# VHH binders against q9y6x5: the designs that were tried, part 453

Target 1, 379 residues: q9y6x5
Amino acid sequence: LPPKLLLVSFDGFRADYLKNYEFPHLQNFIKEGVLVEHVKNVFITKTFPNHYSIVTGLYEESHGIVANSMYDAVTKKHFSDSNDKDPFWWNEAVPIWVTNQLQENRSSAAAMWPGTDVPIHDTISSYFMNYNSSVSFEERLNNITMWLNNSNPPVTFATLYWEEPDASGHKYGPEDKENMSRVLKKIDDLIGDLVQRLKMLGLWENLNVIITSDHGMTQCSQDRLINLDSCIDHSYYTLIDLSPVAAILPKINRTEVYNKLKNCSPHMNVYLKEDIPNRFYYQHNDRIQPIILVADEGWTIVLNESSQKLGDHGYDNSLPSMHPFLAAHGPAFHKGYKHSTINIVDIYPMMCHILGLKPHPNNGTFGHTKCLLVDQWCI
Short names: E, the ipSAE of ESMFold2; O, the ipSAE of OpenDDE; V2, 0.75 times the mean of E and O plus 0.25 times the DockQ between their complexes.

## First folded at step 23 (VHH)

Design la1 (framework vhh_7uia_1; at its last look DockQ between E and O 0.93; V2 from the best seeds 0.76)
Fold by OpenDDE, look of step 23:
Structure la1 (fold): chain B 379 residues (1-379), chain A 123 residues (1-123)
Amino acid sequence: as target 1 above (379 residues)
Amino acid sequence: QLQLVETGGGLVKPGGSLRLSCVVSGFTFSSYHMAWVRQAPGKELEWVSTISGSGGYTYYEDSVRGRFTISTDNAKNTLYLQMSSLKPEDTAVYYCARTQYKYSGEWTPFDVWGQGTQVTVSS
């Protein structure tokens, strides 16, 4: 039987939550599997980009989902939550569920993973749920497990997405121990439910399961605001994305706009596109705007408005507060093994290996995950 | 027609309790997040609480945490707000509204509102 893999994402699950809170179910999951304590995600550290990086193994500049809000100057198209269904945005890469279906004539299933409800390269996930935040985890899980058990061709790759602890992180801030404790307890219970259901269905021993996240969360404050209106008139530019990485489309000379912004705040770095640090791998895409503003950790870029969020993400991907974790269980993985760190793009070649797929060119390094796998030598 | 109808408001003494109801028609609230917001005299609208349509997740404003409980009855297509230990500061018109959470971490603007129900907490 072909190997099967379920990829689960809890949005905004900061890696150090594992150290600061109790997760009985997740810890049990880890005990019987593997843990990567820190996953270095891609810049910018936002939901759409990082979820696509997980399933493509590519940096954002390569797969073309460079933000949650994008603008293409040539086509004049916009990308956002409300406008994410155009294959134009996704077709610069091939996500693993497409590969899974095209290479092996298998089926893929998805419960609200970003991009899974879009035909990419004229291929859409065999089974998918349209995104609806109000659909319970249970319902999502029920659909996924049903598809894993009863599909023909068999579903060999499935994704499951959940919005917490991101939503609560934004609302309460990651440093709110009381509220976040409740939220994280619920998440752990969901993991318990997941494991229990898999066991009940007889899937647990044969299904590979990865639990991860796209990014962490940092504490924000009303005392840490960067007001762009104090630096430049809004008539001089179009704002494509705002915080904590602002994408600026100048309406006047780019240099003039840059000069107005470069000293706007000591807590914000201003980059011309060509001067964006190489380590971000965030230059070589036309969807990246001519000027980007990168706020320091915990600072919020605003216009003439106050931020209502107490937590946010999207910051420098080298910041620990932006890092998620990865846990995995199944026949492909060791038991009781912990690893310190991998890159988020490393997940893709690992998943391809597990599924027996030939990976598309990617930025991941399979060698970084070898120690997690029972069929590989760990040096 | 999309409609939200709030009931249950009234006059109550400090420390008292009220239960607000919001009956939904024209759509299934399980497909949305439902919220309570309130507006006190001379003040801006204030978010109070949100619940996922499935009832699986709840959110509260800090000032009402531990005192207010948001819940739903699917069979009745009704949203509730159980208010206890009421304070004069809780005096406001209470509205129910629907919203959704987006991938970006934003909430959609409330697009359907009720007419509101008056809650007055006074000795």
Scores: ipSAE 0.773, ipTM 0.901, lowest interface PAE 0.6, mean pLDDT 95
Fold by ESMFold2, look of step 23:
Structure la1 (fold): chain B 379 residues (1-379), chain A 123 residues (1-123)
Amino acid sequence: as target 1 above (379 residues)
Amino acid sequence: QLQLVETGGGLVKPGGSLRLSCVVSGFTFSSYHMAWVRQAPGKELEWVSTISGSGGYTYYEDSVRGRFTISTDNAKNTLYLQMSSLKPEDTAVYYCARTQYKYSGEWTPFDVWGQGTQVTVSS
């Protein structure tokens, strides 16, 4: 039988939640599989970019989903979470579900992973759910398991996306132990339900399952605001994205805009596009604006108003608070193995290996994940 | 025709309880997130609580945490707010409203509102 893989994301699941909260179901999953304690994600540490990096193995500059809000000057197109379905935005890369279902006798299924309801390269996931955050985890799981068990050609790659703990992290902040404990317990129960459902359907022993996330979460505060209006008049620029990485399209000479911003706050780094640190791999795409502003951890860039969020993400990808984890179980994976860190782009070549797919050119390194896999020499 | 109808308001003494209901018609209730929002006399609108239409996740404003419980009955297309340990500062018009959560971590603006129900907490 062809190898099968289910990729699961719990959005905004910070790696150290595993140490600071109880996860009996997830810990059982890890005990019989593998854990990567920290996954270094890509800059900007936002939802759309990092979910696409997982499934393409590419840095944001290479796959073209460079932020949750984007502007293309040539076509005058805007991308946002209310306007994210134009294939134009997604077509700079080939995600793994497209590669998978173009193989003979294979199909792909999706429950709301970003991009899976878009016809990328004229190819949409063979089975999918249109995005709707109100659809329960149970319904998403029921559809995925039905497709894994009852489809012809067989579903060999499936994705499952859930909005928590991101939503609660934004609302309460990661330091709200009471609310986050309640939310994370519910997530652990969902993981228990996932495993139980797979066992009941006879899938558990022969399905590879990856549980991961796109980014973490840091605490914000009304005491840590950077008021952009105090430094520059709105008429000098177009704001493409605001916080914690602002994307600035100058309306006047960009050096003049840069000079007005560079000393705006000691808690914000201001970069001309060519001066963005090389370690971000965030420069070589026309969708990256001429000036970006990068707030320090826990600081919020605002216009002349307060922030409603108590937690946020999008910061420098070197920050531990921005890092998710990865856990995996299945016939491809060792049992009881712990690994310290990988890069999020490394997940793609590992998944291609598990599925027997030839990866497209990518930024991942297969060697970083080979110790997780039973068919690879590691020790 | 989209409609949200709140009921269950009234006069109650401090420490008392009320249960607000919001009956939904004209749209698939479970396809949205639902919220309670209140406005005290002379004050701005204040978000109180939000629940996913599927009932899976709930969110509360700090001042009502532990005292109010939001819930749904999908079979009746009804949203509830169970209010206990009521205080005079809970006096307000309570509205139910519709929203949605997006990948970006943002909530859409409230696009459908009820007419409101008055809650008065007074001796």
Scores: ipSAE 0.630, ipTM 0.843, lowest interface PAE 1.5, mean pLDDT 93
ESMFold2 (binder alone), look of step 23: mean pLDDT 82; pTM 0.839

Design la10 (framework vhh_7uia_1; at its last look DockQ between E and O 0.87; V2 from the best seeds 0.69)
Fold by ESMFold2, look of step 23:
Structure la10 (fold): chain B 379 residues (1-379), chain A 123 residues (1-123)
Amino acid sequence: as target 1 above (379 residues)
Amino acid sequence: QLQLVETGGGLVKPGGSLRLSCVVSGFTFSSYHMAWVRQAPGKELEWVSTIQASGGYEYYERSVKGRFTISTDNAKNTLYLQMSSLKPEDTAVYYCARTQYKYSGEWTPFDPWGQGTQVTVSS
């Protein structure tokens, strides 16, 4: 009986929400499984890049999804959340569901994980839902559980994606305790429903379940705006992405654009591509623009406008506010074990191990996750 | 033909209550987020509240939180806004509109819109 894995993401679930809010259902899940208290994600700390890093084990420069908005100068293609289905963007890596369903007698299922409705290397998830944020968690869960129980070849890897608490984090900010408590209680109820559904269908004892997220959320303010239009004329560059990591394609000499920007704000770092700190692993891809601007935590880059967001993410991945958590339960995992930290790229080789897949070359370290697994010697 | 029809507006004294309704036809209501948006005289459009029609997740602008409640009756394709503790600052034309959340953390532009219903809060 092949091992099965369900990978669940609650978008924008900041790690310290677990300490600052009550999660009776998630805490029961953790109590009978494992917890990684902080997952160090990849820079930039955005949704498309980090979801792809989870399923490829690669830094953004290596898998090619380097932002939520991208431009490729060679092909002149644009990527955005309204234009994300071209396989061109996704084909620089092989996500785990493709590797999984190319194995003998296996298929993959997906409820809206980024990329699962795209034919990556001419291979689309065997079962999938086209992205629609308005589809309820219940419907997503119903489809996933139906596919896990009724598919031939059997579904051995499944994904489930949910937009909260990211949407509420942007609208209210992580420091709005009243609103975030309400939202996070609803998410905990959904986790309770997930576990109850898996038990009811006879899946709970033999299915490995990972609950994780792509990034956290930090508090923003109308008092913390960086007005880009006050520093540089529009005619000198093309804006590929704006905040909190702006991607700048110069229209004139790059050094001249850099010099106009370098003193724009004390709350923003300006990098030529070759000067991007090595710890970001964010340099070696043509989709990374010649100049990037990295706002300080809680600062927003705007084009001479106000911002409606009270929370945001995308900042330096060393910031604890950007870090999600990981919890897991199932036959592959210990029970009652807590681990301090892993890198988000470590999740991929761990998942490959659980599923008996040969990982593609990646940036993860299997040794970082060994202590979570019952079949490994924990040193 | 897409149609969003708001009703329930009127004149009310400060501290009073109103319930707005929006009946939707021409699209699958449960496949979208639905919103209330308002425009006070001489002001720009202001977002009030959004709900995920299928799942019941609700979002409120800070000035209306605790006073307004958004809800749906999916069987009737109807969106509601229960307003209480009304203030003169709540005077506006209230529109229902359709939107959707995206992976990027952005919302689609509101499309389509209703014709609006006038709410006037005055003594």
Scores: ipSAE 0.671, ipTM 0.869, lowest interface PAE 1.3, mean pLDDT 93
Fold by OpenDDE, look of step 23:
Structure la10 (fold): chain B 379 residues (1-379), chain A 123 residues (1-123)
Amino acid sequence: as target 1 above (379 residues)
Amino acid sequence: QLQLVETGGGLVKPGGSLRLSCVVSGFTFSSYHMAWVRQAPGKELEWVSTIQASGGYEYYERSVKGRFTISTDNAKNTLYLQMSSLKPEDTAVYYCARTQYKYSGEWTPFDPWGQGTQVTVSS
C-alpha cells in the first residue's frame, strides 16, 4: 500500500506555546513521534504565503503567493480573502497535492487548506472542502478520514486546516494567559480527538501525520502604532497590504514616495524592492510592490485609525515569536526524537520523500529532516 | 428570507444583568459564526462577542470578558448574550450578526442585520 500522509495546520500556533502551556495530547503525540521545536517560516510570515511554502517548498518570491493581499500591475488583478480562487495567483508553483495526483495517479484530500479549492495547473484536489470557518474540526476530520479510508484511487495525501489559535491570538494577544490557556486547551483536545479518531478507524499505525503551523503571534499594543498618514499623503500611493509589512504602490515617482516614508518611524524599515534584504528571499517577484514597509516586532502600521488587534503576525521571519513548531507521527518517523530547528520549506522535500514523490525544484533541504525519518541516516 | 431579531434589551442599573436573545431564520444557524456587536451614541460599531457553535469557540472583547457570556441554542436557532455586572459604558444598541473568520485574520460580517435592541445602563 502506498504511504499516506496527513498534514495538519493549526494556524498561528507559536512554537513557545509548547513551553508555556500544557498540551497533554500533543505531548503524547510527540512522545510517540518527533518534534521540531522551531520552524523558521518564510517572509512575510502570513497565512497564505506560509501555507503555500509548506506544500511547495518554495520561498514566497518563487511560488508567487507573496502576501494575503496582492496586486498584479500587469493584469490589474487583486488577491485577497474574498478573491483567492483565481489560478493565476497559484500557478507559479505546483503544490504537493497536485504532484501527488499527477505523478502517482493517487488522490488528494483537503479540509480548507489554503489553495486546495483552486484548480492549480488545471488540477484540483480530488476531495476538498470550501473554506468555512464555522465548520467544526470534527466535521473536517470526519471528511478527511472518510476520504483517507474510502477513496479510489486512494487518498494518499490529505490536509487539514484549523484557524485557531490564530483567531484568538489576534483578539486576545499571545500574552493573555487566561484566554490563550482556554484556547490552547481546546486545541490540545482537538489533537486528542484527531488521535482518537485515527485509532478508532485503524489508521493510527499506518498513517503519517504532521502537525504544524504557518506562523506564530506577537503581542501588539495601542502604544506601538506607526501612522502612515503622518508621513505621506494618500494621493501619492496605493496601499496593497498594510501591517506589519506594508506594500506600497507609488502613484508618483517612487523615489519621492520612498523619501517620504524612509524616516517615518524608527520602528519601521523602508525598502525599495531591489534593496529588500536577501535573507528574506522576497525580491524576485513582480507581485512584490516597489516599496515595502516592515514594522518592528509588535508594532502596527496604521492609517488614520488604530488597529484593534492585540496580536499579529507577518513580521521578520527570524523572530522567534513568528515561528511555529512541527510534530509528526507515523511509520516514517522516529519515536521520541526532538529536533531544534528546520526551515519551513524543508517540509516539502520530506513529505515528497515520505510519499515517494519526485519533488519539483524547491528551496528546501532534505538533509535538515533526515534525523526525523527512520529510513534515513542521521549524522 | 434571512432574518435576525434581537430582544432582551432594557434599562438596568449599574451592576445589573440582562440577557439578550437573537432569533435567526432563513439560514442554518450552525453554518455561521454568530456575533454580537454594539453601537453607542456617537461611537462606532464595536465588536462584543463571537461564537462558533459547532466548534465550541467563544470570543470576547476585553472590556466585556468575565461579565458577558455568549451562547447558542441550536434547536431554537437562538443566540444569547448574558450580560452581568453591567456598566454605563455598556449602554448601546446591540446587534446580532453572522460573521466568518478569514485566512487573513479578519472577520467578515454578513447581511442582513437585525434591528438591534437597546441596552441602557444608568443609575
Scores: ipSAE 0.580, ipTM 0.905, lowest interface PAE 0.7, mean pLDDT 94
ESMFold2 (binder alone), look of step 23: mean pLDDT 82; pTM 0.822

Design la11 (framework vhh_7uia_1; at its last look DockQ between E and O 0.77; V2 from the best seeds 0.00; counts 0 for: unsure alone 64.5 < 65)
Fold by ESMFold2, look of step 23:
Structure la11 (fold): chain B 379 residues (1-379), chain A 123 residues (1-123)
Amino acid sequence: as target 1 above (379 residues)
Amino acid sequence: QLQLVETGGGLVKPGGSLRLSCVVSGFTFSSYHMAWVRQAPGKELEWVSTIQSSGGYTYYERSVKGRFTISTDNAKNTLYLQMSSLKPEDTAVYYCARTQYKYSGEWTPFDPWGQGTQVTVSS
């Protein structure tokens, strides 16, 4: 029967949490499988874009989910976390669960991975939960395992999403050892529960499981604020997104707006769209605004007001604080192997290989992940 | 008809204890996060604690951690705040409120709010 894959995300799980905190259950999972110590994610290092990059293998400019808050200048549509269900936003790519369930005798299941409750290319995940952050991890896991065991056609690809440690990272900051130790212990217990549930249902030996995340978290401070209102009058632009990457739509001549902003703070880089560094792969989409402002690590762009976040993400994707990890276990994976780094877009072609799917055109490189896989010659 | 009704406030000496209750009606309690927020005289609103009603995950402001315990009784649609080791700086009107965490890393604004219950800690 077809190979099966469960893809799990713990949002905001910074790679070095593995070294700085105790994870007996996750470390046992890694010991019996593989670890990629740092995953280089895509710029902007935000939740919607990076989760979609994992499942499409595409940079943000190519899949069209370019931020958590967006404006499409051609259609004049707005995207936000309260307005994220219009297929228009998602249809510039084909995520792996769509490709999977269009195969003969296959279906897909989802517990709240971004986009799985949207009919992308008129195709919604075969089984799914509508997003609600208040649904317990246990209920999400119970639904996923029920679908993996009891569906016809069989569920061969499933996703599971959890909001921690992102929520706690924002509230406490990653350097708050007391609070983050407590939060991360709870997450490790959830990983233990996941593995135990899979074993008790007879799924563990024949299910491939990937545990990963979309981004990390950096420490913020009330002493590191960039007050945008001190540099430019609101009447000159429309603000599409604020921090740590501000998206600026000029209301007047773009060069005049740029000139008002370019010396606003030494802790912020100001880019005209055509001058955005090529290494970001963040230029060739109409949803990317004409001017972006990129704060230095740990700096927060604010209007004339203070910030309540003690931790944040969205910064330059070269920063180690923005990088998640990837761990995996199952029949497709080696046991006890550690790999230094991959690109987040490399996860998609690896998953397609495991599932026997033909990948859509993408930015990932299968060769970067082949040493994780038992069926590959890694020499 | 959304209603949040707080009770259990009062006058307590430093070091004492109180239990606040918030009875909720007009929405599905288990589909949201619930929070306690307080306002001392002349001060801004201050978040105190939040709980995921369905799963029991809890969050606490630094100054109350270890002294306050947030909990729910989902069968009664009731939110609790058990306060112990009370200090004069805990004096405030305490409000029950609803919120939700979003993919974006933001919490929705607190809406709806309760009427508030006064807690006064004084020797």
Scores: ipSAE 0.700, ipTM 0.869, lowest interface PAE 1.3, mean pLDDT 93
Fold by OpenDDE, look of step 23:
Structure la11 (fold): chain B 379 residues (1-379), chain A 123 residues (1-123)
Amino acid sequence: as target 1 above (379 residues)
Amino acid sequence: QLQLVETGGGLVKPGGSLRLSCVVSGFTFSSYHMAWVRQAPGKELEWVSTIQSSGGYTYYERSVKGRFTISTDNAKNTLYLQMSSLKPEDTAVYYCARTQYKYSGEWTPFDPWGQGTQVTVSS
């Protein structure tokens, strides 16, 4: 039987939550598997981009999902939560569920992973759920496990997405111990439910399971605001994305707009597109706007109204607060092994290896995950 | 047609309690996140609380946490907001609405809205 892999994402699960809160179910999962303590995600550290990086192994400039909100100047198209179904945005890369189906004539399943309800390269996940935040984790899990057990061709790759602790992180801020403790306990319970269900169905020993996240969360405050209206008139630009990385489309001369913004705040770096730091791998895509504003950790870019969020993400991907974790269990993985760090793009070649897929060209390094795998030599 | 009807508002003294109700019709209650929002005179609409009936998740604005409790009765197709330790700053028209959490971290409200119920906290 072909190897099977379930990829689970708990949105906005900051890596250090594991150190600051109790996760008896997740810790048990880790004891029987592997843990990567820190996963360096891609810049910008947002949901759509990073989830697509996980499943493509590409930096954002390469897979083309460069933000949660995008604009293409040539086609005049917009991308957002309300408009994310156009394959135009996704077709610059091939996600692993498409590869899984096309290379091996297998099936893929998805419970609300970003992009899974879109035909990419004319291929859509064999089974998928349309995104609906109101659908319980249990229902999502039930569908995924049903597909894993009863599909023909067999589902060999599945994704499961959950919105917490991101939603709560935004509302309460990651430093709210009372609320976040409650939320994170629930997440741990969900992991318990996941494991229990897999055991009940006889999948636990044979299914590879990866539990990870797309990004962390940093504490925000009303005392840390950057008001763009204080620096530039809104008539001079179109705002494509706002905080903490603003994408600016000038309506006047780019240099003029840049000059108005470059000294707007000591807590914000302003980059012309060509001057974006190389380490971000965030230059070589037409969907990246001519000017990017990058707020410092914990600072929020606003217009006239202040943000109501107490937590946010999207900041510099080198910040520990932006980093998620990765835990895994299954036949492909060691037991009781902990690793310090990998890059988020490294997950893709690992998953391809586990599934026996030939990876598309990607930015991941398989060598970074070798120590997690039982069939690899760890040096 | 879809309808939301808020009730339970009134005048209370600081420290008092109220229980708001929102009866919905025309849709399955458990299929949506339900939210309480409020608008005070001269102020913008403010999120108060959200509940996910199917998953049992609840969210609260920081200013109301520990004082307000959002809950549902599926059999009655009713959303509740139990308010305790009320403060003058809680004075507002309270609305119930359907909402959905998005990938981007934003909540999207759905139409239609109810007429709202007035809550006034005053000594």
Scores: ipSAE 0.720, ipTM 0.930, lowest interface PAE 0.6, mean pLDDT 95
ESMFold2 (binder alone), look of step 23: mean pLDDT 78; pTM 0.799

